VH-VL binders against q96sm3r113to274. Designs and how they scored, part 3

Target 1, 162 residues: q96sm3r113to274
Amino acid sequence: TGCPPLGLESLRVSDSRLEASSSQSFGLGPHRGRLNIQSGLEDGDLYDGAWCAEEQDADPWFQVDAGHPTRFSGVITQGRNSVWRYDWVTSYKVQFSNDSRTWWGSRNHSSGMDAVFPANSDPETPVLNLLPEPQVARFIRLLPQTWLQGGAPCLRAEILAC

## First folded at step 1 (VH-VL)

Design r2 (framework fv_reozalimab_arm2)
Fold by ESMFold2-Fast, scan of step 1:
Formats: structure tokens, sequence, C-alpha cells
Structure r2 (fold): chain C 162 residues (1-162), chain A 122 residues (1-122), chain B 110 residues (1-110)
């Protein structure tokens, strides 16, 4: 029921609580994976508005540490905000953990298989996915499954939690 | 392709300082952390610290706090590591590597320099 | 000692599977991803596995990584003579606010 944003966009969740499997550069690191974050606009700005996994990363993930057991109810994603190129994740899975070591996935109740959430189709429009069953855990991971043809897995996110 | 090229070997006396350079080419220098890792003869790898050139912020391993200074020059795409008050136990090969700095978003070293041998002897 | 613990040596014969262990604590492997580096004699280390189980371009799929609790493992299947090298595990350590390495293991291909 309508849990509020956890705080990626508001910076309530600090950079130290965001991790990823890989990043193309510091300017595309997990701290850049915040909803509505914007690309650099000035000469010499070497950051863009997204987290982007490296090309060689075969199993990319973006992780949020809520710091304590938290009820996760939904995920909002956007693509990459950039003046240079387009990238966005088109589908992802969600995993949870209490210790960042043992993980369980969000499941589709009808099929019993891992839920695969359809995500973005452009860089800017937020897409909300409510979890089929809210989960209580400390950590949440987003695992890109597909992304723009010829592009890289890039996203900005917010987590709905209470 | 990304390449890190380090300065040549040095022989130093105890109590002196050494400054090793690491020039990056083929990639975006400023947005990635550059770390320094040393390896004493026949021993393992030891992280000394790193810098994110775009911010000019450096972090150091506690063991080297007060003796090591890591800097970067964006105009030449070069990172530097200066180690002062040299002792015989500082004899090692010093590597620069891209990554491995807290808050960098990259907790691994994807490219390494060839290494710089520093010998400290009386 | 090194912050992460690895056995000092291991050996195998061509074609076999070898597993290299790495043990840490809650502040390093237990909280952060594990990376593996290969160092051939006389050369700089090379990234072999990153973020627990990911392979960089150019690393054969014979190499795989895994992590469980405060421990990690590197598996090398179909061992070849060219795999003779030192192998290091590594991770960020929250308590030290620094990157830490295992002591390294010398792998000999008999």
Amino acid sequence: as target 1 above (162 residues)
Amino acid sequence: QVQLVQSGAEVKKPGSSVKVSCKASGGTFSSYAISWVRQAPGQGLEWMGGIIPIFGTANYAQKFQGRVTITADKSTSTAYMELSSLRSEDTAVYYCARGGYYGSGKYYFDYWGQGTTVTVSS
Amino acid sequence: QSVLTQPPSASGTPGQRVTISCSGSSSNIGSNTVNWYQQLPGTAPKLLIYSNNQRPSGVPDRFSGSKSGTSASLAISGLQSEDEADYYCAAWDDSLSGYVFGGGIKLTVL
C-alpha cells in the first residue's frame, strides 16, 4: 500500500549504500543511478545521468542497502539522461537479501517463476513496477535482463519502501 | 584501448622520497579512479591508495597515511604517487591500476601499468 | 598477514579442475564483491574475475568465480600449462576503508 520513495532521488540514501556489479566509469557509477539525476552540462563534466554497467559485464546488477529490514513494494526506473547517446534497460528482475550474500527473487505468483518486469522504452519517462508481493529485506537488487539493441544496460531508479 | 605507462626504475637512499608517474591513454582518464598497489620482492599485493582525477580527491590506506601523496594532472592524463621517508622495507614494484577506490563505483582494477621498481638501499 | 586468507600453493595436472579458496570477514567479502587477479611470472597482475563471478572480455569461460558468506572461490576447469601463475583474491574492506588482497596462491601445473 503506497509506500513512499526510499530516497535515491532525495539523496536520503547515501552514495555508500549504492553498489553495482560494474560501472563504465565513475561518472556512470551506482551513485549516478538515482531517479531524475541529470547529465553534466558544462565542458569538462565527465558524468552522465545514469548508472551503466561495463560492456563485458554478463550479469549486471544495481544494489541498494536500505540499512535495516525494509518493506519493498515497488521500483521506478528511467533510462540514461545524456546529451551524447541513448541507453535504457527494457526488462529486469528483482532480488532481495538480508545479508547481501543469500538472495531470493521476486516471483510471479501465477507462474511461480522469477518475475520479469518490463521497463523503459525511452530515456526519460519513469516506469513504475509494483512488486507482486512486497518483501521485507535489507538489500534490494535490480538485475537488467534486456536493454536497447546496440546499447548498454543503464538506468536511474527509485525504490518504494516502508 | 586503455593503456597505463609508468616511469622508470628508481634507486633511493633511506630517508629520501620517490615520485612515480602513471600516464593513461586510450580511455577517459578523469572519470575513473587510479590506484597504487605495491609488491615487495617475493610477496603479495598491497593497496596504497587511489584518486579520482575529476574530483581531485585521494584516499590512502591507513598504513601509508602521512607518507604517501597521490595526485593527478588531467591536462597530461597522468597520476602520481609520492612516497616519503623511504625505508629498506619500501623496496618493491609499484603498480598503478584503474579502479579500486571507495566511492568510485568500481571495486576492481581493469587495467594495470607495467610496474616501477623502487629500490631503497644505503 | 594478509587481510584475506588464501593457501600459499596449489597444483594440478592438465585437464583437471582446480579450486582456489579465499576467506575473509563480514567487513570485506561478507559485505562487498570479490575480484580475482592473475599474475604470470615477471608481469603485472591482470583482472581475471570481477564482481564475484563476471569475466572480462578475453578471459576464457574455464575461469569462474563464486562467493558464499565470507568466503569466495575461483575455479579453473580444463587446466592448461599457461594457467601457471599467482592468483589473488581481493575486496573492499568497510572497516579499513581500503582495498584488501589475499596473500596470493602459487598455482603449479604439473
Scores: ipSAE 0.000, ipTM 0.495, lowest interface PAE 14.9, mean pLDDT 85

Design r3 (framework fv_reozalimab_arm2)
Fold by ESMFold2-Fast, scan of step 1:
Structure r3 (fold): chain C 162 residues (1-162), chain A 121 residues (1-121), chain B 110 residues (1-110)
Amino acid sequence: as target 1 above (162 residues)
Amino acid sequence: QVQLVQSGAEVKKPGSSVKVSCKASGGTFSSYAISWVRQAPGQGLEWMGGIIPIFGTANYAQKFQGRVTITADKSTSTAYMELSSLRSEDTAVYYCARSRYYDSSGYFDYWGQGTTVTVSS
Amino acid sequence: QSVLTQPPSASGTPGQRVTISCSGSSSNIGSNTVNWYQQLPGTAPKLLIYSNNQRPSGVPDRFSGSKSGTSASLAISGLQSEDEADYYCQSYDSSLSGYVFGGGIKLTVL
């Protein structure tokens, strides 16, 4: 049973509460990492539908500040919506924090290791991952682990939270 | 295996329009971009534009903007290129070609057999 | 005219090494990767080299690519009669927001 969307798609979560380790350009910044955000022919490459990390970023992450302690129960991801390029994350890890300085990961029940969530296989189809155990925290990070070969880690997301 | 199969040769009058099809088989149509590239007799290759079928929107070379329309039907795995206001200079072989990346690193890994379009009175 | 410049023709004898050049500018080859296509008479082009120097499965290792500054080169070692074809370079032009091709070169094997 998941909680409702936190508000990336609805813009209830403001741009100032979205951060990332890096961005290829302003038009691919964390504010573009919202579920169902679209690029358009008129928008061109400047405002593509995704957050994309820089090519040299070895440890990319996408961060959401919920503003207060929040129960995170799930994550929905999509790939990059673009008229120019196919990119999508194929797996990611999830981390939480109360202060954006000390982080802990979502864990796999069987192995005790950090959970690795299988993600997307195309740019548009949303993939839902329910967290094995909901976590109460203020911040949540998505950490791309693998992505389309020869491509870049790009995603759109929504967080399920209450 | 991956194949792109194009519609047959066409002979058109100046001022008319032509619509060429490109049917993809093997592999996932929606996971790739389809571009159109033409070649006039004895001349080189010229990119006209392309489409990412999953989005349904197309990008065109500046020279062809206003005259070319590229569309895709995901249910039939078919891309189309329509060129209007035909002139004799549009006489060429028209190729469809597949690309996984449709950005600055894009390349065309599979090509259709080509469709000859002749514009004559 | 083509955005990328290639010589119109080249020739070689069997066993020889032949190099085909492709010249561009900072908005295309200077900023982006170069790909190469082989077109045999009466056929569609075939991908020969992608991302400057990568070979698709099935392309012999005697074909290699390189890029330096605003220029790129295709090298064919141990030239064979079946290599007689037209060769095209291709890049992306950031100022045009589209793909661009070289004018093509006709390679004759003597």
Scores: ipSAE 0.000, ipTM 0.529, lowest interface PAE 12.8, mean pLDDT 86

Design r4 (framework fv_reozalimab_arm2)
Fold by ESMFold2-Fast, scan of step 1:
Structure r4 (fold): chain C 162 residues (1-162), chain A 119 residues (1-119), chain B 110 residues (1-110)
Amino acid sequence: as target 1 above (162 residues)
Amino acid sequence: QVQLVQSGAEVKKPGSSVKVSCKASGGTFSSYAISWVRQAPGQGLEWMGGIIPIFGTANYAQKFQGRVTITADKSTSTAYMELSSLRSEDTAVYYCARGPKYYYGMDVWGQGTTVTVSS
Amino acid sequence: QSVLTQPPSASGTPGQRVTISCSGSSSNIGSNTVNWYQQLPGTAPKLLIYSNNQRPSGVPDRFSGSKSGTSASLAISGLQSEDEADYYCAAWDDSLSGYVFGGGIKLTVL
């Protein structure tokens, strides 16, 4: 149920706990995928405010290592904070793992299919998605499914967990 | 484009100290992790320590604690590494390098400063 | 000795795939992300891979990284003569509260 933020925004989750399938550049790496991070001088970075997958990445994912078994209950996402362009993820799936090798997905219990969460429609407004069934695992992945046409899969995130 | 420019080569006697400078141009200085890495002739890379200027406190590798002092001057965007009680085995190329955080690796490197310790 | 263990040398021929290993422990690779650096003769090191598997802008996709448990690997596909260099893995070590490098590997392109 409503667990508190895990700590992406607060930096309680260190940069070493964030990973992704690809990044468009160093300045758009997983360390930039933190909720409310801004382009410019946030923590002295001259990088944009988002993680962005490479344009050619057909199966992008953004991963958080909670460091120990953790009850994941929800996900908050934003789009890219940038003075140069617009990018945001419009839908994503969620996966979990205990070892970062074997993954299982969050499911829609009514259909039995992977849950697809509607996400952002602008770069700044946070969108909260509660998981249909909270999961206990060490790792959580967000898998962008769709994003702004002509753009890239970019996001900032926070995880609700206890 | 961000550049790190280091001071010139030094020849020092055993027991003396050396202070190498690293001036950053372009970009943000204060929030970057600035590391010092050395490489003895024919040897591998060895991290000596680093500083994130906004925190004001340096971190040192265990081997160099007590001999190395790393500082930063935000007004001149310059980092310094001072190594005391020099020995012949301190002969090496000394690099400054920066990254957004230590964990993300160092994406910009200085050209290196050769320090030779000889009698 | 280096905290992270790498083989001292490796070789390959143009067009082949070469894999470079890096072994650590729970306090470094097991708990933190791995970086890889390339050092061409007579030059400063260059960041080749960060966050286990991410490439900085300008690094060709022939270079890829992976991490499993306390070990990491750098793979170079389609090996080219300009890839002849020393390669270092590196990670933060929680027990030492410091950044540690592997001993480095000299890659020779035959």
Scores: ipSAE 0.000, ipTM 0.507, lowest interface PAE 15.1, mean pLDDT 86

Design r5 (framework fv_reozalimab_arm2)
Fold by ESMFold2-Fast, scan of step 1:
Structure r5 (fold): chain C 162 residues (1-162), chain A 124 residues (1-124), chain B 110 residues (1-110)
Amino acid sequence: as target 1 above (162 residues)
Amino acid sequence: QVQLVQSGAEVKKPGSSVKVSCKASGGTFSSYAISWVRQAPGQGLEWMGGIIPIFGTANYAQKFQGRVTITADKSTSTAYMELSSLRSEDTAVYYCARHKGYSSGWYYYGMDVWGQGTTVTVSS
Amino acid sequence: QSVLTQPPSASGTPGQRVTISCSGSSSNIGSNTVNWYQQLPGTAPKLLIYSNNQRPSGVPDRFSGSKSGTSASLAISGLQSEDEADYYCAAWDDSLSGYVFGGGIKLTVL
């Protein structure tokens, strides 16, 4: 379905609506997980171009609060924009919630199992995944399943919603 | 493996309209942005506008707003560019090209596949 | 007039390193990624660099891109006669809500 971008890249979705299971540093926090954000120096901390989970985080997730019931139709991801290293998520799952406590997953319609979306293979090229069935919910989570060997789960994202 | 094949050359009178087609084969059509770029003889490249078929919405360069219409037919994997009120200054080679980007905010990521070009000559 | 500024011409000799500049503003290069295109005479343009510094498959690693502030550069190391072409930078412009090209530079291999 052709829903437009929710507003991670445009900053229409504020930093307070982005959350994650963990972050390596403030400069790699969920507020940095916006499509096309670039690496840089800000506020005395090194801001890099991605959200990155801590190395020890066994169950990483990146969360967006749309603020109200919203029809989610797709996800766009990129890897980390950095001047020193490569990191990107190679596959992820998607979950939804109305209250940020009870979650249900996007499912593969044919198998009935959780959908696993193939993601990035380089740091910059955007990869679009359309959800098999658009879902109406307030919250959406991306759950990295695999990522570049020897690296960390890092991503930039945009959500397609209406 | 994606190829873009454009319609043939056109000779038009001033004041008429031209509609150029761009058919995609061998890859994902609906998820990629398609742009139209023209080049007058001996001149540089000029972006006219683009469309992402999955969204159905087009963006146009301000210079062409009001006389260019870009559409896409997902069932035939074909994009179209129609330019109306033709002037002699519209004589150019018109290219369609696919961007690496996948959303309306992303079709500036570079055009990795180009059509062969369609020559449009506007003369009396 | 081009929104992005490029020198109209440049030249080099085989084996030399040549750098092609592209100057913009905060609304284009300063806020968005830069692409570079090569156009051989009589052919459609070919994407050389996307997302500031990424190479498509088939583009030799002697081509590299960089971006700093509101400017971008394309570097060609080990210049070859086959590199004689027109080169264009391009980027999205937020204020124009459109994709813009530089005026193009004719690179001559002497």
Scores: ipSAE 0.005, ipTM 0.499, lowest interface PAE 15.4, mean pLDDT 85

Design r6 (framework fv_reozalimab_arm2)
Fold by ESMFold2-Fast, scan of step 1:
Structure r6 (fold): chain C 162 residues (1-162), chain A 121 residues (1-121), chain B 110 residues (1-110)
Amino acid sequence: as target 1 above (162 residues)
Amino acid sequence: QVQLVQSGAEVKKPGSSVKVSCKASGGTFSSYAISWVRQAPGQGLEWMGGIIPIFGTANYAQKFQGRVTITADKSTSTAYMELSSLRSEDTAVYYCAREYRGYSGYAFDIWGQGTTVTVSS
Amino acid sequence: QSVLTQPPSASGTPGQRVTISCSGSSSNIGSNTVNWYQQLPGTAPKLLIYSNNQRPSGVPDRFSGSKSGTSASLAISGLQSEDEADYYCAAWDDSLSGYVFGGGIKLTVL
């Protein structure tokens, strides 16, 4: 069905290849947006398991640099792992770039419009979305469109690529 | 093993600019964040800013905004820190450091040897 | 002026345990992990502890870190003469959007 995981969960993709439009704190920065990452409260860490955009960020995005041209085929997302709060993205769009400056979106071929992927409905259950048409690019962005009412756009992710 | 090698000592006059280099070897330069930290004689450490070379984006400490420019050349695996409008208070050892980001946090795990910059008339 | 507060000096004798304190606020130590760096005279700093209590490869287990609320501490057990150095705590500060260091402490082994 698709390509294997790119390496967000396994750390094959280094933290320096993860970027975001904003972050609520360092402990909720893009390096925390890895699939299955856990809240660190038990170990004396004061960061939760997710990337979370600032509340005022009107156009949040989470970005992965694959380092070289890569065929992106799918995205897996989770919500925020936390003992204190509920936050999860309920829908998102996907964009690609070769230079991190010019971006094109994943499209729904039936409508010709940007694809909007339904995402999470709880903090832990992974939701897989296969891209309608795999894209070859160096960079991929996830753009939260909607999230839990009263919450913030927070996610953990893995990318399927080959 | 990753190693950071900095350019040699500089003596500058007040009002001039200095540009210090930091060359990385061993491993992929563009996949690591590089920070600059200075230390005035007999004083503590002070973070100036850092860059993620793959994006070309730099972040600066508030104190240095407007005077410091951090850049990277991916083809030569070299990061640069340029400090303008030099004053005697800028006399310091300037370090570059790789920002390690792991599962449970961050650290400056690899440091350059330091570059002494002396500002005197 | 340093954002994180450390005592300026400490001393101990060989074989003893010394503890080095670091005090911050909710925007730095209270919300982010703490690192510790050792600086021997005339050398670059060396990472000693990361993520509050983790040791890099090559750091002996007599060095340990801990964090509670807005404070952190570095403990050195079995103190040795080669431990005589300056020690710095560091953390990300959410309010400043940058890394902050403690003022440093000079540890003397008597």
Scores: ipSAE 0.000, ipTM 0.476, lowest interface PAE 16.0, mean pLDDT 85

Design r7 (framework fv_reozalimab_arm2)
Fold by ESMFold2-Fast, scan of step 1:
Structure r7 (fold): chain C 162 residues (1-162), chain A 122 residues (1-122), chain B 110 residues (1-110)
Amino acid sequence: as target 1 above (162 residues)
Amino acid sequence: QVQLVQSGAEVKKPGSSVKVSCKASGGTFSSYAISWVRQAPGQGLEWMGGIIPIFGTANYAQKFQGRVTITADKSTSTAYMELSSLRSEDTAVYYCARGLRYYYGSGSFDPWGQGTTVTVSS
Amino acid sequence: QSVLTQPPSASGTPGQRVTISCSGSSSNIGSNTVNWYQQLPGTAPKLLIYSNNQRPSGVPDRFSGSKSGTSASLAISGLQSEDEADYYCAAWDDSLSGYVFGGGIKLTVL
């Protein structure tokens, strides 16, 4: 029941397995949404430490393709690592799919409604959310619901799966 | 959409200090760098230093070390630049500017405040 | 006085292409990206180009930037009277641990 990290932080999951609804720039693309990834430090570094959706994206999502049916048990998130700007997601929903076309949500056991997971309150502290019921699927999406006021949804993540 | 509004013009005597304010409205204040740049009459632009409010640390150009203090108050979305031991050559327009981190870039300044004229008379 | 070197003045006529140079060293332009600022008479500077060659929203395509080694250039094609302004290059300098500007160039549209 206690599944290990899928491999976003370790790079076991390749960049080609990460997708998003939008990205603010290439340097804030889904390939940057890996747990503990760090920003560049100098003006010449055109990348930062997070995936960030465009400000105008009304339905942002960050997607991981596990490549085969996989038992998803938890999600770890951090905010944006940056020397210039702070952003973090404060709540999100989770969806699953076997074909990336039809999606079903993680549900709250008591209410039967979509589970809304409280997430980050600072850029660096990892927040673990265990799924109420582990789901077997090939794809998992994180759907930011709220984020730092005046900012954009940005996150770094790891998925617990086996 | 973010606007930077600076305090009004000042006339100061040599040896005194001046403190200029820069209030941000719209958008996020705390996570973007705020820099101060001055321009003497008929001269070019000169970076004095900057602060990232969320970190609470300021960095200063070597020329101004010991004379300039840059601070920020996150609760009022206001940055300050205080320059001490004023001399006539400190007569200039002082600008605040926000570091660019929304788009694909770094270290750039956008937007700029309207500028504050400081005249040091003797 | 300025760390980055620019010519003090340049001129052109409407419709011409004008190129503005900026020369630095390995500690600034050679190691870091270059920004360009436009200052219209009596106004605050405005960001024109960032990250060597990128334009903020609202800057027309006729403005372009480039960088090679320790030098950078701003090109203005289809010069217009409204382009009469001072132009500054700028970059971070590793040796000074600070942001540095060129001396500025006064562009006159004749």
Scores: ipSAE 0.000, ipTM 0.474, lowest interface PAE 13.8, mean pLDDT 85

Design r8 (framework fv_reozalimab_arm2)
Fold by ESMFold2-Fast, scan of step 1:
Structure r8 (fold): chain C 162 residues (1-162), chain A 120 residues (1-120), chain B 110 residues (1-110)
Amino acid sequence: as target 1 above (162 residues)
Amino acid sequence: QVQLVQSGAEVKKPGSSVKVSCKASGGTFSSYAISWVRQAPGQGLEWMGGIIPILGIANYAQKFQGRVTITADKSTSTAYMELSSLRSEDTAVYYCARVSHYYKGAFDIWGQGTTVTVSS
Amino acid sequence: QSVLTQPPSASGTPGQRVTISCSGSSSNIGSNTVNWYQQLPGTAPKLLIYSNNQRPSGVPDRFSGSKSGTSASLAISGLQSEDEADYYCAAWDDSLSGYVFGGGIKLTVL
């Protein structure tokens, strides 16, 4: 892609810059939605390796605040890292904002419709989706569209930006 | 099809350790997680912990933390569960089970079980 | 010793419908999917239902599952004598960071 990771995996993006529409528990909150994060990282951990929306959340979203206008070029996702559970998002849409209130979507340049990105099929393999047209914005949201039937939308992510 | 074959029955003295093996065949060992579940006589199922061999990560139920160690040898497609400081209350059948990605994290294939008896 | 609550026993007659309950909390059933396991006498448990209401290959459609809030249920229609077994519900528990089972119920087919 050419643009470097924004910093979810490296922790350059602080927990305070990650938000979500809902979370099943604190241990599956947006701060857990970082690429390659692992379940059971510390003794006595009460968390798994992913952000997971509540089962009842009809419009789940995972949000990153880049802090300033940033050129977003790609998204990398993984499923939930867990020794007992398999959950992953199978498709998602991407939205952008400068004020976290007014949003516009990534579009398929051929059809003009919202781009739907095929995502994961297992918990660990990273899937890269390059945006059809890079966008300059402060905020980026991932909006799970489909996920494992009977499960929850869970993901780990990294954003490619310059 | 994937099959899990466990080691044979053990009789142990209080205070000793036991190490039960679970050998996988018929599938790619590294593509799934292995959990350990025990069942004391007349009691229900109790999850002890599990391991994802490809990541080398093991997690344990709080009750067994400090006494149980779960490991995996990818070269022999074998998972192990070692329980130390054995007590009479540890007398149980110990099962290994595959955590299925296909069945959304459910335990779809179980070993035949290993009876561990702790007696004087 | 079980985290999820099930009645200790249930009974039914051949051909009838039996419902088996499972009660949990917000940290387990309220936030996670429920699995059901059948254990015939002297055998290892067998996966019966996954993801609340899905059947793995080879499980008859007589078995169905459902989940509402912090509780789940397993329904067995057209009860057969071979359904006599112990049944366990199970789910991940976020507070314990572990997989938890119900106490199990012994289903007797009269």
Scores: ipSAE 0.006, ipTM 0.534, lowest interface PAE 10.9, mean pLDDT 86

Design r9 (framework fv_reozalimab_arm2)
Fold by ESMFold2-Fast, scan of step 1:
Structure r9 (fold): chain C 162 residues (1-162), chain A 122 residues (1-122), chain B 110 residues (1-110)
Amino acid sequence: as target 1 above (162 residues)
Amino acid sequence: QVQLVQSGAEVKKPGSSVKVSCKASGGTFSSYAISWVRQAPGQGLEWMGGIIPIFGTANYAQKFQGRVTITADKSTSTAYMELSSLRSEDTAVYYCARGRDYYGSRSPFDYWGQGTTVTVSS
Amino acid sequence: QSVLTQPPSASGTPGQRVTISCSGSSSNIGSNTVNWYQQLPGTAPKLLIYSNNQRPSGVPDRFSGSKSGTSASLAISGLQSEDEADYYCAAWDDSLSGYVFGGGIKLTVL
């Protein structure tokens, strides 16, 4: 039995529940890291379709607060939606927390090491990664490990949870 | 090679308006942001606003909202900045500058016009 | 008052290293990349550093940038007489929805 989308794409998860280690600009902040969000113009300001970590951020992370203990079962990612630039994360790790202070990682059952999920190879095609073992926690983080050479760690995401 | 060429110096009286042009050559005009930045004599740089020609919508610094209008003509690859209700403190060199990528006014200005001196006097 | 704070002046001698500071807040430098511009006397500004630490082609490697928290720095190593100029930091400001410049620093090469 799979879990449904948590609500990043549908806006059921509010902007205040999305956080990141850094952002290149407001228009590339964590509130822009929602699956299928599009680049555009709103209130005279320019927004691109992704969260993008700042170039100097050596340990980027994108965080979702589910608000209560939640069973996380999967992650869907896309690259950056933009008319002029290509950026996408090619691999990431996943961490969980109940208090946003103590974190534990998703593990590969065969090796016992942190699971590294292969992610995107283009800006638009969604890539689903099911967690090896669903985890019950309040918070989930995505930690980009590699991304397009010459680009930045940028993503749009949805979380599968119940 | 990208080049931005601005119109010539202007001398204006208080209460009038001025319209400065910036003609781009040697690159893609429509997809890059053109911003306007001014510098009063002996003072620092001040961003006024910018436009991405393909969208046709300008974004203005709060200080200049209501007084500045930035437009672009894609057919001539020319951007314009019109400043109304001129005051003596509007005496400055006005520069146009091109943004490098989609961030528009957020992107670094990689090419600059030579500047247009606008003097507002008596 | 400039939104980004820079010292008004700095000086150095040829061959020395000079560091130029730029202080902001969470809504500008803390959330956005920093650019640096050089303005030689009587000329338009020129892009020196973009995206915190990147150099455009044609800018010597003696110029470098860095950012930490809400502050940024421009370092000029092997200072030369032609480096005498005004230097400006700049960044987007989320609260103002606009691009902001530091007040500029006049660098004198003694």
Scores: ipSAE 0.000, ipTM 0.481, lowest interface PAE 14.6, mean pLDDT 85

